# Ledger of designs, part 9: VHH binders against FYVE and coiled-coil domain-containing protein 1 (FYCO1)

Target 1, 130 residues: FYVE and coiled-coil domain-containing protein 1 (FYCO1), of Homo sapiens (Human) (q9bqs8r1337to1466)
Amino acid sequence: EICLLKSGELMIKVPLTVDEIASFGEGSRELFVRSSTYSLIPITVAEAGLTISWVFSSDPKSISFSVVFQEAEDTPLDQCKVLIPTTRCNSHKENIQGQLKVRTPGIYMLIFDNTFSRFVSKKVFYHLTV

## First folded at step 5 (VHH)

Design a14 (framework vhh_8k46_1)
Fold by ESMFold2-Fast, scan of step 5:
Structure a14 (fold): chain B 130 residues (1-130), chain A 122 residues (1-122)
Amino acid sequence: as target 1 above (130 residues)
Amino acid sequence: AVQLQASGGGFVQPGGSLRLSCAASGFTFSSYAMGWFRQAPGKEREFVSAISGSGGYTYYADSVKGRFTISRDNSKNTVYLQMNSLRAEDTATYYCAKDLEYYGSPYEYDYWGQGTQVTVSS
């Protein structure tokens, strides 16, 4: 599924640390994902045992979502371990919630994939907790 | 409320031409891609052509490339389909659609307009 990203353009990359997520206030953040692009939220986790939780929605239509594990910053996307395969979400109709327990230190990439969409750009409204 | 009104269909002989229009209201027209689809009796609805909100990008089904031209006038909230060199196989009800998500997929559209019938026969 990550193979779809090879034909798409990276729009936005929002690197976050666990400490930054822990400082998130109430409310959602916005992430723009242009048609035919994808956006990434790489979360750097130094210690195992933590749970990363997310909730997101999108407007005006669906977005595809995946989670991959990147051992190091220089690991190519197509060599990352797929933890949650790319799934088209009804994120325009409901909040999509999920969580993942960190078993290995490294970089956990949340991928918002709009490469399937030729004409419709989306805003993703997301909130993260650790 | 979103409204799409297709018009311009009719009877024409093979080799003839028609121009279809789709008048849109109820949304910011220039912000949305528009498309044309058609459906012949007993067949599935198929993609014909699409145009981006700015008009800078156009897409065509292989069966109509070189014969049909899609255009839009954002000042008039209207999308057009110029149909040249018409064939019997082009006989169908033509629909305009708002808010294309995926090129070539009829399942990625929010709103369908009223159809306009095109009949190509001698």
Scores: ipSAE 0.015, ipTM 0.339, lowest interface PAE 6.2, mean pLDDT 85

Design a15 (framework vhh_8k46_1)
Fold by ESMFold2-Fast, scan of step 5:
Structure a15 (fold): chain B 130 residues (1-130), chain A 122 residues (1-122)
Amino acid sequence: as target 1 above (130 residues)
Amino acid sequence: AVQLQASGGGFVQPGGSLRLSCAASGFTFSDYAMGWFRQAPGKEREFVSAISYSGGSTYYADSVKGRFTISRDNSKNTVYLQMNSLRAEDTATYYCAKDLEYYDSYPEYDYWGQGTQVTVSS
């Protein structure tokens, strides 16, 4: 399947393991996403059967969100499987929640996409559970 | 506090050149897109040019494309507008702007600094 992230720059990559997510406290984490860039959180999952859950918001405006599956670290972005297609979220007005059940071991990438925005940088406040 | 100080304006003849500067402080300059707008007497404020946080992408209004060049120096917290082949219609007060949220949420603007006046006349 085709990952359609052909324009824009990668700003930040925050790799996480299941064990790291399981150790997270109640508070949200922050991720800065500049105008015309995207940031991603690759979550490495060794075993099937768990559920990855997220909640996020953004300031001061909306952010687009997607989830792709990467079979291995060396798999190009344009060869990743799209699990959740890029969707513009009203994340500046409400908390956006979602979850995915892991059926295949591999890397699940949460993508915060600000490439549509030419001039407005965003802070993304996110919380992950597993 | 966010501060933007535009300078470099003045009087020039048609065909002349000026370089405007905008000194920024109070925020992490290298994280934000910067831009220039202008306002002529009796007209609304219009977009002139913008530059991405890294300087890797630039954008221009059709009226200035090919004549103006935007650039930035992140080590000096400064954005520049090189203005060549100036015309009487370029006469305006020029403003620099941080992050230009105009494109995500019109008409709300981020911080604007004081302008610098450019007058093109023979």
Scores: ipSAE 0.017, ipTM 0.406, lowest interface PAE 5.1, mean pLDDT 84

Design a16 (framework vhh_8k46_1)
Fold by ESMFold2-Fast, scan of step 5:
Structure a16 (fold): chain B 130 residues (1-130), chain A 123 residues (1-123)
Amino acid sequence: as target 1 above (130 residues)
Amino acid sequence: AVQLQASGGGFVQPGGSLRLSCAASGFTFSSYAMGWFRQAPGKEREFVSAISGSGGSTYYADSVKGRFTISRDNSKNTVYLQMNSLRAEDTATYYCAKDLEYYDSGYPEYDYWGQGTQVTVSS
C-alpha cells in the first residue's frame, strides 16, 4: 500500500505458511510494532478454497490494520491488491475479528500499521486460523 | 498497578542544573511513550518533553528547547530529564507521565501521572 512506503518503515516481517498456521495451538502470538513503523505477516497460500481468520488486540493503544494480496514475492507493496483497506481499529479496547476466503493462490499480507503513531509503540496479540 | 515515582528536584540558583528521574513499574515500560509535565503555583499544568518507547524520537516545548534533554533507560524502567540553564520561570512541580495521549491523536483517555518532584529556581 502506497501510504506505508511514504510514511513509515518496515520493522519486522513474520512469514507463515498455511501448514504452519494449521499446526498452531490455542492462544495468542505476539508482534511488536514500534512507533512510526509497520509490521507484516505474509501468509503463503498454495491452493484456493480455505478461509484465513484472525483475531487481534493491541496494547496500549489502537493500531491500523489492512490486508493486501501479493501475487509474487517480488511484487512491490504499491502494486499489491488491497483486500481490506487500512483502518484504525479500537484494538486496544476490543478484539478485532475478520476472515477472508482465499480465491487465488499467492501471498496474503496482514499489515499492522503503526506509522501514524510517532510516540507509542504497540504489542499486537494475534491468533490465526485456517 | 501502574506506579510512577519522580525524584531529583530541589533548590537551585538561576543558571544551575538538575537531573530528574522517574522510576516506572506495573507496565511494559519500553512499549510506552513517556513524558514530563510541570505545574507552577496558580498555573495550569503544561507539557515539557516526550520520548518514544524506543527512545528514537523526542519532542520539547519551545520554552525548554536547547536547555532540557529527555532520555530513558529501558533496562532500568526509568525516564530522565536533564535540566540545564535553569530560570526562575522553571520553578514548578514536575510530573512524569505515561503514554502521552495527544501525540497519538484521537485516543480517548489520558494516562497515569506520578506524584511529582518540586523544582525551585531562586536567588
Scores: ipSAE 0.015, ipTM 0.234, lowest interface PAE 6.6, mean pLDDT 82

Design a17 (framework vhh_8k46_1)
Fold by ESMFold2-Fast, scan of step 5:
Structure a17 (fold): chain B 130 residues (1-130), chain A 123 residues (1-123)
Amino acid sequence: as target 1 above (130 residues)
Amino acid sequence: AVQLQASGGGFVQPGGSLRLSCAASGFTFDDYAMGWFRQAPGKEREFVSAISWSGGSTYYADSVKGRFTISRDNSKNTVYLQMNSLRAEDTATYYCAKDLEYYDTSPSEYDYWGQGTQVTVSS
């Protein structure tokens, strides 16, 4: 299915490899997502069989989250396969956690979507595990 | 240390024009959406217009759509409201605000209004 992000603007892209995620400490990382924008964490996975896990929160209000699969770096966002559809999370009130088993090598993009918010910028605190 | 200083108000006749300015300090201006609100004597504060962090999206209250234009200059940390075809009903104190999700849905964001600027439309 098609992931439609054309109504918003890309704020930041933070590419990560499996090895980089495996070296994560216990602390959370920060990602700023301006009003009317979205931010991406593309995770490049060379081999199937691992599980990508995440936990995140946001301040001061909710953020929408989705996961899409990108076959190659040049695949447009609207051609990516939707694995987890965009969902508004109460990430400002609780930690949101999830996981996904990698069945196909490629790029797994975690999307923090603030395009619904015309006026409120958010800081996302996230931790990833493989 | 967030400060919002509105200016540019004054006395104008019906059909006239004014440009309001809001000078911002104490935060990274180009990371935040900005808005204008107004309060007429004896009325609640109401939404007028808003602009996204980049200036790429604008929104207007139905009462001002087609007459008012919001803009921003991120190099000057300033948001503007160009008011054309002014009416007596536009008489109010005008305030600027930062970082609202939607108008009147985020009271905590209204702490940083500053002084405001008075607009009086009368013959």
Scores: ipSAE 0.016, ipTM 0.336, lowest interface PAE 6.7, mean pLDDT 83

Design a18 (framework vhh_8k46_1)
Fold by ESMFold2-Fast, scan of step 5:
Structure a18 (fold): chain B 130 residues (1-130), chain A 123 residues (1-123)
Amino acid sequence: as target 1 above (130 residues)
Amino acid sequence: AVQLQASGGGFVQPGGSLRLSCAASGFTFSDYAMGWFRQAPGKEREFVSAISWSGGYTYYADSVKGRFTISRDNSKNTVYLQMNSLRAEDTATYYCAKDLEWYDSSAYEYDYWGQGTQVTVSS
């Protein structure tokens, strides 16, 4: 299955390990996603059986969200497996929650996609649990 | 604090040209889209043009398409508006804006900083 991302500039990567996510304190972390770009959080998972859970919101307007699986760091983005297809979220009006059970060790990429927005940059407030 | 200093306005005859500049400070200029708005006497403020954070995307109001060009220099924290073929109806105070919000259906919202720069087109 081919992972298709909309054409745009990757602005930021925030690589995280399971141990780093387990150390998350109270409150949300922030990602800044410029207009016409996307940002991603690659989560490296060494063992199957974990559940990755997320909660996020955005300001001032909506953001699109997807989850893709990358077998190895050198796997091209167009060869990643789409686990959750790109969906435009009312993340500026409500908290968006989801979860995904890890079946295969590898890299799980949470993608915040702002490529549809040519002029509105967004802050994404997110919290992850494993 | 956010500061936007618009300059370059003046008196010009119909068919003439002016270049406006907006010097920005107090925020990471290269992270934000910038725009130009104008307000003529007795009119509401109207959108003129916008440019994405990188300069890769621009948008223009129908009234100025083909005559005005927006550009930016992220190394100088400055956005520009080149105005050609000026008309009497372009007479207005011009404002540059940060926190331009553009929805992908031609809706927009904005904030202004400072007093702007006056452009008068008359013979």
Scores: ipSAE 0.013, ipTM 0.331, lowest interface PAE 7.4, mean pLDDT 83

Design a19 (framework vhh_8k46_1)
Fold by ESMFold2-Fast, scan of step 5:
Structure a19 (fold): chain B 130 residues (1-130), chain A 123 residues (1-123)
Amino acid sequence: as target 1 above (130 residues)
Amino acid sequence: AVQLQASGGGFVQPGGSLRLSCAASGFTFSSYAMGWFRQAPGKEREFVSAISWSGDSTYYADSVKGRFTISRDNSKNTVYLQMNSLRAEDTATYYCAKDLEYYGSGSPEYDYWGQGTQVTVSS
């Protein structure tokens, strides 16, 4: 199991497909991440060649972000491949942008990690494109 | 402008009690964690207690645990510190603060300090 599960609790999962992301309108979506919790956006990708892009910010303070790859739903969390290691972002001061080219079909999990924060809950404003 | 005004300090004998108040204005009080710090003459400022935005989580320094209680009233934009069983070593100026982070170790980090209130514990 991923280290996050020892220090915090999963609050929200927002599973998305490529087709769902492609149909998203303009603007940002909101994700509430309580103190001492983390939230996941698992993106299921059936074919290689796509680029997943993200932009996010948070209020009132920073959030940590990571991306892991899960080959199948039954792949244990501790066996997922870390694509972007957990990094504390100044997401409360600037928009954090990133992208990842899909080379292998599977599940790409975007992780918003607030487990380091005991007292400050965050609202994450995010936008995804494929 | 953000304003934090601490009050309720005074002179008490050892074993006595005081209740400190911090009146907050200029921000959405119910969205932020609040805390108390203190500074004795000639010493560094030290963490005393913290409370989450909802009031569901509290934290106390080991030196005050079991004697002090932090609480908040979001309808009044006020955070409180109830101090019982006061000791001479509790003598300090007490400050309230907003916007904290706690990384699971060490003292919480605060971004803003309010106006202080003096507490003197002596016969």
Scores: ipSAE 0.016, ipTM 0.265, lowest interface PAE 6.7, mean pLDDT 82

Design a20 (framework vhh_8k46_1)
Fold by ESMFold2-Fast, scan of step 5:
Structure a20 (fold): chain B 130 residues (1-130), chain A 124 residues (1-124)
Amino acid sequence: as target 1 above (130 residues)
Amino acid sequence: AVQLQASGGGFVQPGGSLRLSCAASGFTFDDYAMGWFRQAPGKEREFVSAISWNSGSIYYADSVKGRFTISRDNSKNTVYLQMNSLRAEDTATYYCAKDLEYYDSSGYPEYDYWGQGTQVTVSS
């Protein structure tokens, strides 16, 4: 079971394809996450073998981050596989970077989790590469 | 630009009531927590109350618990402070605030205020 399914509300989904990520160019995109919510970036991957890489920071305080795998669009959230468990990041002090090699086609969801925060909304600045 | 327009203050006797309103513009109101702060003459600004974006979390300073009630109407971009059983010690200019976030390295909260505030005077 994904911890976020019990602890908060979804604010926004930003679905992306590999081709869209390849077209990002320079710079960061912004994602807003209200207090007591989480936001998702579902990345649809048709072929195995590529590496999804991310760099992010947050303002003004920390955000929690996780990655889950959804086998198909019709797979319920409670049946997704946890690839990176939820971890609190010092993303307000430094850039957080990571990567994941795609072994199985499907949807890789990057989760920015602000459910632990009662009154502090965050702006997440992120850049993705494939 | 962010604009916060506080109103509803005035003169009231001890034990009286006032309702303050804060009309917000220049940002997506229902994405942010809102709060009320006050500043008495010759004093620093102090926290009064906070409400989360969906009203699911509410906090009051100990000095106002049981007497003040914070609420918000996201459809009107307005936050309210209902003040009951007012005391002379509640005399202050009241400000609404956005960005109830920590900004300094010491870990203390810092707050940004926009707008004029509204004066509350509790006196016989």
Scores: ipSAE 0.054, ipTM 0.473, lowest interface PAE 5.2, mean pLDDT 83

Design a21 (framework vhh_8k46_1)
Fold by ESMFold2-Fast, scan of step 5:
Structure a21 (fold): chain B 130 residues (1-130), chain A 125 residues (1-125)
Amino acid sequence: as target 1 above (130 residues)
Amino acid sequence: AVQLQASGGGFVQPGGSLRLSCAASGFTFDDYAMGWFRQAPGKEREFVSAISWSGGSTYYADSVKGRFTISRDNSKNTVYLQMNSLRAEDTATYYCAKDLEYYDSSGYYPEYDYWGQGTQVTVSS
């Protein structure tokens, strides 16, 4: 399964380690995703066995979400393994929650995809736990 | 508060040209796509053109392709619509729009918010 992002520009990349996620504390962080762009959070995981959990919402409208696995930092996005396929979320009406168990060390990318939206930019409010 | 000040409308004969301007304030202009919509007498508002946050992508309604050109100057917080080869059917009030949901995965357009009174364009002989 190959991840293909065909119709958008990368706006921002927020690399995180497991230790940085452990230090998040309470509350949400903000991520801006312009119209026609996507943003991603690559999480580097050195050891298998932990669970990555997320909660997010968006304002003022929905955002699409996916999760891919990147074997190495230089692996192209279109060669990543799709773990959660791109899905449009009602993240503007409710909190979207999910989790995945880390089976293989590597980079787990959370993708916030706004490429479907031609005119509406979004703020994504997210919280991560490990 | 968000302000969009459209200007440059007027009376022109068929085949003429006009340049519309929209001066924006109250938000980070270079973070948002901008667009133009129009409303003819007795009709609903319709999409005319849009430009991405960076100016790298432009979009046009089929009725205006090849005749209208959208551009922006992020240093001046202004979006422009150059209208050439104007036709009687282009007669409308033109509205500048900020970051409206144009097209989602369902292929429909949600309700739009417009700021200001727009600028009237009348194409008549």
Scores: ipSAE 0.021, ipTM 0.386, lowest interface PAE 6.8, mean pLDDT 83

Design a22 (framework vhh_8k46_1)
Fold by ESMFold2-Fast, scan of step 5:
Structure a22 (fold): chain B 130 residues (1-130), chain A 125 residues (1-125)
Amino acid sequence: as target 1 above (130 residues)
Amino acid sequence: AVQLQASGGGFVQPGGSLRLSCAASGFTFSDYAMGWFRQAPGKEREFVSAISWSGGYTYYADSVKGRFTISRDNSKNTVYLQMNSLRAEDTATYYCAKDLEWYDSSGYYPEYDYWGQGTQVTVSS
């Protein structure tokens, strides 16, 4: 169910480890997502049992969000397991919060999808915790 | 119901200036991005400019960049288009739009987009 990503362009990929996320201070990080593009945050998790939590907002308008599981680094995006299906979020009006418990080691990919937008680029403000 | 009322058009000589206004009602104006489109006789409707809900981000078509400025006043529920250095090719009916994030050559818009009453701009000597 990630067919829309095939019609868009990847803008930014920000690989993160659990240790990097655990060392994050307070405050948000930024992702710029151009019109007709999408951005990825692949989180590599070596051990099961932790919970990945996120909070994000966007300016000036909404962004679509999804989470997929990639078993190995060379697994094509269209063969990844969809954990949270693509949903357009009112992230420009409120903070969007979510969490996911890691059951299986692998790569958990957070996707910020702006492929539906032809003219409006977005800045995504996000904070991650483990 | 959502209502958008465009005004400020008129007749102007090449090189002149006009300011268009779009008065909005029926929704929480400060929560939405606003935009301007135009349509000349016998031509397709084209994007002109857009402004984010906060006013922090603005977008312009290449044909108007550097000449037009979009702004908004959230206390008055109004979006403006300041048009400077007007050219004959700017002659068109100008429309105000709400919640317009996607537009392509097929003329598709997101469902529930609203078009205000247009205002005519004529640039001629």
Scores: ipSAE 0.012, ipTM 0.233, lowest interface PAE 8.4, mean pLDDT 82

Design a23 (framework vhh_8k46_1)
Fold by ESMFold2-Fast, scan of step 5:
Structure a23 (fold): chain B 130 residues (1-130), chain A 125 residues (1-125)
Amino acid sequence: as target 1 above (130 residues)
Amino acid sequence: AVQLQASGGGFVQPGGSLRLSCAASGFTFSSYAMGWFRQAPGKEREFVSAISGSGGETYYADSVKGRFTISRDNSKNTVYLQMNSLRAEDTATYYCAKDLEYYDSSGYTPEYDYWGQGTQVTVSS
């Protein structure tokens, strides 16, 4: 899974705080993920006990999704703890939803992985709650 | 409704050339990668070539590399396959496909959304 990220190019990084997610409002944000690239949303969490929830879809085809935990900003990607393994989602046919309870302060990184795709760029529509 | 109509096939001698066309409708053509596949008599369907939505990226099966050229005209909603130096083993029904996504180094496992109707290419003397 980490190997898939290493083989691709990072396109976009969208850092978010808990306060920013609390101000998300209704509706979805858009994230473009070019063919052969991945994008990530690092969520910095200062205190344990909250739940991070997500819902997303993609157009025109599937996207792979994973969640990793980064103890500190200087922790290398290959040393991050995998919380949700990389999974190819039928996000183009249905809304993909999930949640994770924060047990440890740190950075929770949501990864939209399009490195498997050589020809098809995706637009990801996502909504986050805390 | 998605429609893909392949045309341009025919009978040609070894060493000859043919140009196939695939007319597309029912979707935003420039947003999707397009590809060509073929199926020879008594054999499984095989990948031939693919082109990205913008046309900036192309890929070819090893058996056709250097002989075939894929192109597209997004203003005409058409993808083309120029086939040069044709061989008897190129004899097949050729199909165009919408929305190729992935391939591996040992072959192709593209995810495709729709196959069009085929056009027959016969290379024989």
Scores: ipSAE 0.014, ipTM 0.284, lowest interface PAE 6.3, mean pLDDT 83

Design a24 (framework vhh_8k46_1)
Fold by ESMFold2-Fast, scan of step 5:
Structure a24 (fold): chain B 130 residues (1-130), chain A 121 residues (1-121)
Amino acid sequence: as target 1 above (130 residues)
Amino acid sequence: AVQLQASGGGFVQPGGSLRLSCAASGRTFSDYAMGWFRQAPGKEREFVSAISWSGGDTYYADSVKGRFTISRDNSKNTVYLQMNSLRAEDTATYYCAADLEYYSPSEYDYWGQGTQVTVSS
């Protein structure tokens, strides 16, 4: 299955390891996603069997979210496997929660997609657990 | 801010057609996604249709899909709702709404006054 983003430019990549996520304290981290852009959180997982969990919200309006699997760091985005298809979230009204069991070692990319928005930039507040 | 004025309502027999217009003034119309909503007496306001800022994407409620067509003319700052094969249950006050984004059929930032549509024999 080929990963396709609607349109726009990559703004920020925030690469994380399982150990870094395991070290997350209380509270949310911030990720800025400008109008007409998207941002990525690639999570490198060496061992199968753990569960990646996320909670996020956005301000002032909604953000689209997807999850793709990248087998290796040199795998192009359009060759990634779509695990969770792009979905517009009411992340500005409530915390969006989800989880994914890691079946295969590799890179799990959380995608915050604001390419649909011409004029409204967002801050995404996220927390991750493993 | 944007001001919206809906018009084109009236009386029509079942199976007939009407075209509603929503004229925008104030802010630049082409920046906004536009939506149509309706409210029948004694009922909740319901979503009818939406169109993106460019006109490239449209969305319809299941109850009107195939019968209604939304379109816009950015040069005239107007959005239209072409209503065909009208039914008695389409009787309602129709409202247009504007938002800077195209997303779920709720939470539009700006609302116009309504225009009454009555479908009866």
Scores: ipSAE 0.031, ipTM 0.360, lowest interface PAE 4.1, mean pLDDT 84

Design a25 (framework vhh_8k46_1)
Fold by ESMFold2-Fast, scan of step 5:
Structure a25 (fold): chain B 130 residues (1-130), chain A 121 residues (1-121)
Amino acid sequence: as target 1 above (130 residues)
Amino acid sequence: AVQLQASGGGFVQPGGSLRLSCAASGFTFSEYAMGWFRQAPGKEREFVSAISWSGGSTYYADSVKGRFTISRDNSKNTVYLQMNSLRAEDTATYYCAKDLEFYTPSEYDYWGQGTQVTVSS
């Protein structure tokens, strides 16, 4: 479970399928995350065994990142299983890379968290593979 | 091009009030936090106040807390600073700025044109 009570406002939700991720081009995609908000990318996975990989950077400053598992679409965010706890990343200085093997079908949410930043909005440049 | 036009400064007596305005253009105003800074003659530029993109959060320097109020109108692309109970120490050129990590004023990408405030008897 995650405590999103203190996480601020949801700005945008970008739902993606495995097929959409597989069709992504070479370049990075952009996600805007306003000050005091967070944005999330729910990835619906029907079968176990694949690996979700990410690389991202942010401008002009750092962003916090986490990954949670949502068993079903109607599962509240505070009841999701934390897979990667919220971590402040030096994403403005370097590319942040990670990966996660899908063991259980469900929804894997990548969370870009800017709630700690009261006044600086960020652009997140991300690339996903599966 | 990003443009910030500060206005509303002038001469007032101690205890008086002024309202500063900053008209913004060249960017999506509603997506960025805005702030006010000031610089007195011979001194470094100092933080005065900031407001989040939505107007839901405000922050004030201790020296102005309780006297100044920051607000914004996203439909008019304008940020305001209402200054009450003005003191001689508030005499400075006031600047508006786009997007702030409030610990580091140098994170601002653009400093607007200033407006002079003089508090004197």
Scores: ipSAE 0.006, ipTM 0.266, lowest interface PAE 9.6, mean pLDDT 82

Design a26 (framework vhh_8k46_1)
Fold by ESMFold2-Fast, scan of step 5:
Structure a26 (fold): chain B 130 residues (1-130), chain A 121 residues (1-121)
Amino acid sequence: as target 1 above (130 residues)
Amino acid sequence: AVQLQASGGGFVQPGGSLRLSCAASGFTFSSYAMGWFRQAPGKEREFVSAISWSGGSTYYADSVKGRFTISRDNSKNTVYLQMNSLRAEDTATYYCAKDLDYYSPSEYDYWGQGTQVTVSS
């Protein structure tokens, strides 16, 4: 829950629904994450039972990744339930893959965290499946 | 391949000035932070200054604040270090670096040949 007690700014928020993700073709989407910022992909899930899967890489250097559960749209980020704690990924050297089973309807937030980086902006190449 | 060619070093007396240049090639220069490091004889390589990809943010080691100015020209793929009020302790080989993610020499693997600065009376 304290995954984002950092001096960082939100750069981009890309809200998605399960239906939107289900309609995505193959291939990567791009997300820009400036130095000292983070970007979010909130996924709104109406029903339990599905699995959210992701694959991502970053250029030119690593990105930190976490997943939190947000009960309501106005719930502050530091009060969300941490599902996957913030981890620095070798996403610039390999594809990072993961998945999460939806137990409770709500908002599942994928966080691409570049707040540790003082100088280097990154492009995150990601693919989501549901 | 990534190439970083530092130049502009030389001999100067204490209180003098020099401008170092680093010509970059082999990557999209305007997308990366650039920096300067130096290594004096018998000492570890240390951070001197860094500049963000846009030029909007600059950073300096405490030992050079107020005396050195880093700048870049993205149209020329070049980063500069203007060194004023030079001191004998500034004597070192100066290296430019690409892809600084932090103030650490160990996070950057490509240094090139560098340019020698000697401050002596």
Scores: ipSAE 0.022, ipTM 0.253, lowest interface PAE 5.6, mean pLDDT 83

